# VH-VL binders against CheF taxis protein family member MJ1615: the designs that were tried, part 39

Target 1, 255 residues: CheF taxis protein family member MJ1615, of Methanocaldococcus jannaschii (q59010)
Amino acid sequence: MIDKSSEIARFSGKGILITPKTLEKPLLKWEKLEIILYKDKIVFEFVDKTIEVGVEDIEDVGAELPKKVIDIAKSTLEDITYHSSIIIKSKEFGNVMVGFAPETSIYGKAPIDNFLRKLFYILLNKKEVKILYNAGENSENTKWENGFLTFIKKRIKDGLVTKIEYRLVVEILDNEDSKIYDIFSNIKDVEIEEKDVDGEIEPVLKILQVKDGKDIISYLYTKDKKVRLFILRYMVILLDYKYIGILRYLQETVE
Below, E stands for the ipSAE of ESMFold2; O stands for the ipSAE of OpenDDE; V2 stands for 0.75 times the mean of E and O plus 0.25 times the DockQ between their complexes.

## First folded at step 14 (VH-VL; framework fv_acimtamig)

Design r3 (from q4 with heavy chain E102L; at its last look DockQ between E and O 0.72; V2 from the best seeds 0.00; counts 0 for: pae E 2.5 > 2)
Fold by ESMFold2, look of step 14:
Structure r3 (fold): chain C 255 residues (1-255), chain A 123 residues (1-123), chain B 106 residues (1-106)
Amino acid sequence: as target 1 above (255 residues)
Amino acid sequence: QVQLVQSGAEVKKPGESLKVSCKASGYTFTGYYMHWVRQAPGQGLEWMGIINPSGGKTYYAQKFQGRVTMTRDTSTSTVYMELSSLRSEDTAVYYCARGLRLDTYGLYYFDYWGQGTLVTVSS
Amino acid sequence: SYVLTQPSSVSVAPGQTATISCGGHNIGTKSVHWYQQRPGQSPVLVIYEDSERPSGIPERFSGSNSGNTATLTISGTQAMDEADYYCQVWESYTYVFGGGTKLTVL
């Protein structure tokens, strides 16, 4: 194992390697898995196989597991009450899904969420965006602001200790007035629309919030469609926005 | 005011079992994990396992797997730890310690501790 | 299995700064918690999440964590700070303590 000093996060638990070919084979099973996150790569260590890809080859996080894979866990008495997935692009195998679950469900989602917070930081931090904040339904005469995604730390008192939340926000690139738009809180609806972004029609996120008792409509453009997907996954998985707008189609578990 | 009150000291012989109780008060018993940690005389702290008092689910340190059993009684807000097949090396002060319920951030520490129960194992 | 290493003892004069180390492979990627245990007493949480103080813990207690070393720092040490100090992490579903450090205030 090389470059151990640059490890950012580690998930220990159970995993399963999912491809069309492995789904056809009778010996498919959940087994010991370590997932190691670095700044530039992610490594999946199974019992007898190691898979390493660059972070740019991560295609999705939290996609729903196939029913067969869930049924295999039940038949082998593996507890996967809390589980998630990562889809990677492999030159050898094409797209590959790695299902994973904690060793025990006693901690609920926490082991998964702790790891995924670090992963989403790598996938989203400092990504360039354009935003129309509080522009309303008819935003044709509103100018796009340039900014980037960043994370801010919020502290919430809980008895003798403080709960710490990391919140995704948009920071505006402005000479004199650095602004932060907290567009990922109090979300009422999320949709994808096509909109003119500096002369070209592009898919954008339409985000409806409640602020001070009033509805606020903002539009967020990302040039990379994977960044847009990761924003949506972040909202579902870590911010718990499950059944609003298009997010209802991005659940990890079947209803 | 959070309190964890443990049962009294015990003297045991090798091969016997011990059972220590920990009665919680001053908070919602089923809202927080409970742990057991031991400390041999003049030595450091050693984690033994965790119980979720709501459903009674447990997870034990590998060293104690097969010898330790943790249970709870929600009607008395009490957690129990039983250690079997005792050896002289099991002489220690046994602590119950309250963990936080895990939420979005996964904080894994112990905020309140019982007074400790000395168990002496000698022939 | 994951191991945390602490010095067995540290001695400081009253009013000086005490530094207690906790060594572990890639410990900078983990959340480190610190406990104080005075003679004959139960442990008390003094630092959580590397550097945060619970309510009631004096500001002279601080913590840091990077690389392979986490550190508990006590500035302006007082006689009441004489105790054993333990670092602790969670790793692979296991709660791991350091061996403990006896702080003596001469």
Scores: ipSAE 0.539, ipTM 0.800, lowest interface PAE 2.5, mean pLDDT 88
Fold by OpenDDE, look of step 14:
Structure r3 (fold): chain C 255 residues (1-255), chain A 123 residues (1-123), chain B 106 residues (1-106)
Amino acid sequence: as target 1 above (255 residues)
Amino acid sequence: QVQLVQSGAEVKKPGESLKVSCKASGYTFTGYYMHWVRQAPGQGLEWMGIINPSGGKTYYAQKFQGRVTMTRDTSTSTVYMELSSLRSEDTAVYYCARGLRLDTYGLYYFDYWGQGTLVTVSS
Amino acid sequence: SYVLTQPSSVSVAPGQTATISCGGHNIGTKSVHWYQQRPGQSPVLVIYEDSERPSGIPERFSGSNSGNTATLTISGTQAMDEADYYCQVWESYTYVFGGGTKLTVL
């Protein structure tokens, strides 16, 4: 018996399946959708169809929906202000985009963000990266450090309650101590720059932060282009850096 | 300190409407969602609905759809809940409860509660 | 509809540990919150997000959530802890409460 994977997260709302073929169909509509996230797969349950793909088959998150799809939503949904999308490679349907939106706008984007937070966790957690931290203050001889992306619990006091957020960081494992670089807070700019990484010229993320009134530049390299994309999407979607540097041109930059 | 002060107890007849008020103080009123939860005598808590910080949007539990109206007055920091077509089963203590900024933090709980308003519906 | 299941009552002697369960399908994937309601009083948040305590709540209150069961634990139970306790989650754009558990301190 194959052990059933444990559900990690679920999004309940409205959704639409988008392919070049479906966009031409007059009956294309937003319908009830359940998105179920597991450790190894993601399941899209529509009213009359179910799409299941591996996590590795997720190609993008948060891509803009076609105008036609938005127009359809305006006619069928109460509010389409808050929405997102997941692009997947499906064996059955090929490359498809799934647009999804909350059933009601009363909760704002929270239902989407809460789900996407878990999704990005699955997509980014423990991914190997190299980092050149605070390169602006260091000599040209700064060496790349090997690390991995990880999510840490951040506590923020708000009155009588403490808000808990999970924040993406880079963790460096040293033989004796774990070092954490928070390179995804107080971001001023994000760019892609070619740098020498272990003797090869590679595109890396250049992240400019403001810390204690000072500019800090860090470089982040990942071998996996999709991981880089997901990092950028994470910055836009969950950290709300929509208009920072290359993030404003994310579609163009990643293509 | 955060305070939610509700209007006083009411006695109603079947078919009538009730309107309970909840005056908030001690915090930025427009920063938080507000909820209404009721509790019938000897029974558990039942969520009725939510109103957003601006008061422009509401969402009600299916059970109360068509009968409940929640409103918000920013100038007086007061939230109102009106329930129409009252039945004996609507006899309950009605609570306002402060929600959080769900659109930002996704915190789906109630951190402060009003003192409750007993509404008795009897013929 | 999503349902939370609590025992109707739990009894504990003073100083002992009280445990109140809240069952729900895949509740471990949700954030569970707990409320205390003393007789004639309004509910009070005692645990939020499974295991976090609001300011002013004694450390003897703790919470956990995994699988299909969330648990409120009160260590060193005192007479003042006698109350009804409700678990609560968010599901399908609604707020769902458990049926409540009456904790009696013997």
Scores: ipSAE 0.497, ipTM 0.786, lowest interface PAE 1.1, mean pLDDT 91
ESMFold2 (binder alone), look of step 14: mean pLDDT 94; pTM 0.952

Design r4 (from q4 with heavy chain R101V, light chain S51T S55E; at its last look DockQ between E and O 0.67; V2 from the best seeds 0.66)
Fold by ESMFold2, look of step 14:
Structure r4 (fold): chain C 255 residues (1-255), chain A 123 residues (1-123), chain B 106 residues (1-106)
Amino acid sequence: as target 1 above (255 residues)
Amino acid sequence: QVQLVQSGAEVKKPGESLKVSCKASGYTFTGYYMHWVRQAPGQGLEWMGIINPSGGKTYYAQKFQGRVTMTRDTSTSTVYMELSSLRSEDTAVYYCARGLVEDTYGLYYFDYWGQGTLVTVSS
Amino acid sequence: SYVLTQPSSVSVAPGQTATISCGGHNIGTKSVHWYQQRPGQSPVLVIYEDTERPEGIPERFSGSNSGNTATLTISGTQAMDEADYYCQVWESYTYVFGGGTKLTVL
């Protein structure tokens, strides 16, 4: 992206700041919220306060909202049919959750997903990884390849309309040619497993795909556990994988 | 083949209401949003609001909230827009336009338009 | 509310390249769509998602979007391209149009 604009994305709607203090208040309510994303920071503008943190202080995206917060919206007839959350590290309060929902549900999840697509780009793009592609049960004969996460442009034919999607892939570091592993498509199962990664035992993602009628098992290592979490959230939220392996425990909303 | 056919031109007095129809054909009516957009003489396009024909949920541009009502009849694949308390500034061509339902890829545009309905508000 | 700014008119000779701008704060972060409206007719979508042409739109129509400016470009401009052109985005749950540009081919 060679964009000369400083603001990358904006979400407008309603939100709620969730801390231990706010959860104890009897008058917890949803209010107007603007979320503004920059390359290096994210800003939450509530009615009477503004919270700004660096993108490195984003701890989670799409964690389930507390039941109390959902129940309050129902009891006050606030439409939060589609909602999401961002957890940030606050110097004052530790981790703080910001719940947010569109101004109207008529557009479905699209307002949320449009914003989160840009956020996941910031959180995942160019992050270094190691991969065992299509290693199956005989992974000891396969060497870890060094690469990084990147987004590629895909044209998706939907009837007579071409939709443009930017999809997460793994690009392999090579001094001559790049190699692309599209390991986030056609996913049948996702688990976390401990594996030897170039001499060190590390948690890795085990991803089962079905391509051309064949089962393909790959392993993806990320040094930063937050990057691993963001990959899982990306799968659930933007790729809409439900009830697939460990992703069943990361559901954001229930129909 | 997608087609949106609107009701004919109308002449109204200030204070009256208008109601324009838009009959859709050539596609699954409940699978797409319907919008209303107007254009005053010699002026640009102005979005008025959206209806989801599946269930009838609506969302109106702030300027028209309280005066506009959008409805649909799924048995005839027809959307209606009603604008009340008309003023001379409401003189315009009114268009219905089709949009995609739940497009998470950012495709928020109007792919087919009706022929337009001229509504003239004069004393 | 979000504002899209277009020049009121653009004139080109037949066969030349026409360029119609659409200015907006951070418009490069948004998906821009373009409509052609010939005199007495309804609008027709000519570009969507910044750069994509619907089926049936001639290849001479193209679009770009970066920074604070989106651009509709018509190469090899023909007399039939004489029309009003509108850019459009989705912003804050609404559909926002530019003011329109009258393209004259003379």
Scores: ipSAE 0.659, ipTM 0.845, lowest interface PAE 1.8, mean pLDDT 88
Fold by OpenDDE, look of step 14:
Structure r4 (fold): chain C 255 residues (1-255), chain A 123 residues (1-123), chain B 106 residues (1-106)
Amino acid sequence: as target 1 above (255 residues)
Amino acid sequence: QVQLVQSGAEVKKPGESLKVSCKASGYTFTGYYMHWVRQAPGQGLEWMGIINPSGGKTYYAQKFQGRVTMTRDTSTSTVYMELSSLRSEDTAVYYCARGLVEDTYGLYYFDYWGQGTLVTVSS
Amino acid sequence: SYVLTQPSSVSVAPGQTATISCGGHNIGTKSVHWYQQRPGQSPVLVIYEDTERPEGIPERFSGSNSGNTATLTISGTQAMDEADYYCQVWESYTYVFGGGTKLTVL
C-alpha cells in the first residue's frame, strides 16, 4: 500500500475548467473549487468533478485567462478581480487550464499568492542550477557554480510582530560551507542570453540587480525549461516584477 | 502606542440594534484591517467579521450575515459594528481587534484588541 | 465547518511546564495563533505563526504545530500565567477559535 501524501496547501474559492471543448459549452461557469496541493500531486475538486495530476504534470502557473472566461464571470456577476491559473496535463482531459479566484476579494490577491507560494516551493525547491554570480565584476574566467534553488526564511519586523517571508535563493553547496546567492531581490532587469555552459551554448537567465547602488549581473542556468519558466513566473507573481525585461513578454519567451 | 478604545457598555432589548465603536490611535489607521470578535459570558471567542483598511470591503461570518454591518470612518479613525435584530443570545462582550497591514503572507491573526464592550440584551 | 479542539482545563504547579493542545484536521498545514486572556481582560496575542512570539511576550512561551495538533508550551509557569488560552486559525475565509483552555496554576 502506498501511503497517501500529506496535504501541503489548500486553496478555496471559485474555479473554472478550461479546454477547447469546455469553452464551447454554453453552461461553462465559475463554480466552487478546492485546490489541494501535495508533495507529489495536485488535486482540483470541483462540485461534480475531481482532477488529479502529478506535480510533474503541471505545465504552467499564472498564465492569462481567456477573455471568454472573464466575460463569463462578468455575466454571472462573479468577482474575479483577483485570479490566476494553473495549466496541467491531464490524462483524461489533455492539456487544461484551471482558472481560480478567491471566494471574496477582501484580501485581494493574498489567498492566491499564499497558495502559489507553496506551489512554487514544490516546483522549485532543491532544483539544480548553475550560477555565475556577479559576473560583471569578475574576469572572463568566471566558472559556473553548481547549486540548488532553495527557499530561506526572511524576517521583517513590523511593530510587535515579525513577518516571515520565504525567499527563493541559490545555494551553493561545498564540502565546508554553504554559500547563498540572493539573486531574486532588487531586480532591475531579466533577460535570456546564450552563454557557454560547460562547453555548450545554452540559454540562461541574465539577472541584473542593484545592490548598494551598484549593478550586479548574474547568470542562472537550468537544464529544465519548465523550471526556468517557473522561475520567471515566480518573479512575476510573487515578486511583482511584471514589467521588467523579458518578464513582460513571458508568453513570447516560453514559446 | 497602539490603542483601540471602544464605546461603553449598552443594554438593549430584543429586536433592537446595537452599534459599537472602536477608536484607533497610535498607528496608521488606514493601513490595517479591523475585526470584530465577541465573547458571550463564560464562553469562548467568536469571530464576527472583517473590514479592510479602506473600509470599502467587508466580510462577515455566515452566522451574522444579514444582521451585521461594519463601517470605517477614516476622519475619526473609528470602526463601527452594528448588529440588528438582537436576541438574548447576543449578550456578549464585543471586541474590536486589529488585523495586519496586509495578508500577503497569510498572516491571519489579531495583534491588538480593544478593551471590549459589554452589550446585554434582555427583555 | 472547521473545528479546533482544546482541553477545557489544564493545571500546573508553579515552575512546571504547562502544555495546551489545539487539535484540528491538518492543522499542521495552517498557521496557528495563540491568545491569552486573563480574567476580566482582553485577549493578548502570545504566539503567532505557530512559533513566533510578539515583542513583550516572555520566552517561556513557545509554540509548535504539526500533523493534527498545535501546542502551546509555557515553561516555568508562573501565577500570572493563569488565564484562558485560545488557539486560532484561518480557514475558508473565516477565523476559527478553539474552545479555550483554562490554565490553573496550583
Scores: ipSAE 0.651, ipTM 0.851, lowest interface PAE 0.9, mean pLDDT 91
ESMFold2 (binder alone), look of step 14: mean pLDDT 92; pTM 0.944

Design r5 (from q1 with heavy chain D103E; at its last look DockQ between E and O 0.69; V2 from the best seeds 0.00; counts 0 for: pae E 2.2 > 2)
Fold by OpenDDE, look of step 14:
Structure r5 (fold): chain C 255 residues (1-255), chain A 123 residues (1-123), chain B 106 residues (1-106)
Amino acid sequence: as target 1 above (255 residues)
Amino acid sequence: QVQLVQSGAEVKKPGESLKVSCKASGYTFTGYYMHWVRQAPGQGLEWMGIINPSGGKTYYAQKFQGRVTMTRDTSTSTVYMELSSLRSEDTAVYYCARGYRLETYGLYYFDYWGQGTLVTVSS
Amino acid sequence: SYVLTQPSSVSVAPGQTATISCGGHNIGTKSVHWYQQRPGQSPVLVIYEDSERPSGIPERFSGSNSGNTATLTISGTQAMDEADYYCQVWESYTYVFGGGTKLTVL
């Protein structure tokens, strides 16, 4: 159990606070930024200001930065190739976007990804979902199953060491045994489709996977639109499915 | 098996430069970062810097910035570390150490080390 | 700068359990790695990511990390375990080592 007061993750690098007002300021610049993640809140420590919001006030992750912000970064940062953003609802500043980038590009996107993995864990872990797994074969007889998003450890041998990766899955709890559906691997396509979920027509994620040379279609439903967004962001950012299906047009599709 | 074989011991004078080589074998050379770590006699380990798999990017510890240059030759699977303006305090065993694989999550450690190169700086 | 603190030395009798601590601010939120260095030899990775053992490392080596302290534990310590041990973390785009602990097997 994670103590709410305990730091879970930290990102150290450069950042920029973006609001409609700040975008008009000539002094807008990338500056030193510490992002501290807790179980219940996230803290952005800039040089001259600190923004603290609840996890529930995170509205988006990985949204595109404004062109102006990128242009500014090119003049102040070593490399702006690797960057990300978090959109939050701040009591003090309203809706704001925080762009952030590593101090150096030597590690590629790893510093960002490492932080975002923890962030997505906080945002997605144990979220309730419904799933139609492998609906392509027996679609008429397939029923929605209740489950939870869960991160599991996957061990991969790499020479002398075992690589540990956390993978998002759907866990179904059946009285005695837990059933795990891996619907976030070998993804061929992702779409949003309207389906009947417990008597209501709802938008659901349609995920096409390739397993053992066969196509498998699964549907994933969540009542929380933000959770759906975060799932999609997770697929893009951490699973590198940038150009698959609706993921190509993520902002256009979700907004 | 993974092997990192370094060049032999050197004796230098203050003001001179040292250049140590590290030849890698037994794995995909272009897949891993390489580090240099030194150890003064009777002292602990000190990280000097990192070079990416392509050799196109480096990052050095603040202490060595301006004096250290790391390079990489893919054709020979060799990494080099040059330290200029040597001082007596630079007397140490210098190690190359393999880092994590490109795009690997969370592997900020050294799994294989060279045998070390003793460099003595004395008047 | 981030600092890792280790005891300078630890002594243990053969067969007993040796414990080496590594202190650092909120080190429990970081991945800690441990290296063994025998006299005249290169460092060897013995624990990575707090508690994982590389292939070839005996099971008597274990690691834990929480709060402000990471710990390397060697159960059933043997003479061959006599060495310097270093903890290491990544912080602020640098690699930080502890000062090292000399383990003596009496």
Scores: ipSAE 0.335, ipTM 0.738, lowest interface PAE 1.5, mean pLDDT 90
Fold by ESMFold2, look of step 14:
Structure r5 (fold): chain C 255 residues (1-255), chain A 123 residues (1-123), chain B 106 residues (1-106)
Amino acid sequence: as target 1 above (255 residues)
Amino acid sequence: QVQLVQSGAEVKKPGESLKVSCKASGYTFTGYYMHWVRQAPGQGLEWMGIINPSGGKTYYAQKFQGRVTMTRDTSTSTVYMELSSLRSEDTAVYYCARGYRLETYGLYYFDYWGQGTLVTVSS
Amino acid sequence: SYVLTQPSSVSVAPGQTATISCGGHNIGTKSVHWYQQRPGQSPVLVIYEDSERPSGIPERFSGSNSGNTATLTISGTQAMDEADYYCQVWESYTYVFGGGTKLTVL
């Protein structure tokens, strides 16, 4: 029933399966893990166990690991200087956190980030949104524009080579003239507010940017609450927007 | 101008050790990874390992684990590679090569190479 | 133990287009880099991240990568392009090279 797509990305390293039940076991340990990402599913291959779920069953990315799990790495001399997590809703195990870390920390967080960029692409690309761009605080008479999330390339020259970054943006659907709103750069504040979205009061992201000394306030509506969560995680994890607005709570949230 | 200058050619006997130096100039030494790559006569390129000159952390290809040691001296901007228990199959040109340490996007290639050091292992 | 496969040699006439393949499982999901090594010289980066040229590399060098094959293309091939060419990826914390392709310009 799960689509057999071609492999899109793979993370090789160390992992740990975290459930209330596994936390009780004395043999809980970090072990070899492969994470394989497909268009419609994600697979976690542990030494003796494989867990497969549809991407719609991914609940969170980058939630903080329990202290006990960190202590297990210390006691077994496993280097998890850089680590992350994925929370899934598993048919076999219920709600499950998978902690993961690269085989070596010499490459910094790059192995994690390179995998997570592919994952966030799957979770966010082409997701429908509505936006009030640069509407300011007086947005009551501004019409929502229909659009979708997409990624664009940004090139930065460095000596003989060019560094390539991919940025999440909003593309407008409403006409043939493609319009791109780069609302995920130069962010000064992020909040969730309730706002009238085409006749219904809905939670939306309020994003304050600063560009050339000018404040730009935009509002972003996502129908799916998980898409909103993944946008916030993307901003914290890959764009390094820590400790601004509500992103402080995602950084501080231990549950 | 980025430049990597290696020590001169060596002739060794089986069982001895080799130590090749690579002096970097024209860039911030501790801002980039350094790699060692070798090439046996008539053969292709073979990656041996990586050192982060900031702090000296290393990671070696499994084939060389236990025989290779990479070190650096930040005061002279020099990286060293030592290979022990030499065999005739270790006859090769040894290259140092610079790799990016880019924290926002992983760049996993070699942009500058040393001139190479021929090491011949024979009785 | 990721493997990259290249043809041992490719021959082209001057002015023609040379193509050098680099085969690998799911290589299209990886970043492929290409090096030129002239006889007796050190390798030189000619393509990085599949298709990008470092400054100073002629526009006749280009690259592509999809599926299980990456390709280095040299248009208007010149005698000075006669060299060995290596593809390379990063995989599982290591750097993997193809076996190399000798380009001969007759």
Scores: ipSAE 0.600, ipTM 0.829, lowest interface PAE 2.2, mean pLDDT 88
ESMFold2 (binder alone), look of step 14: mean pLDDT 94; pTM 0.958

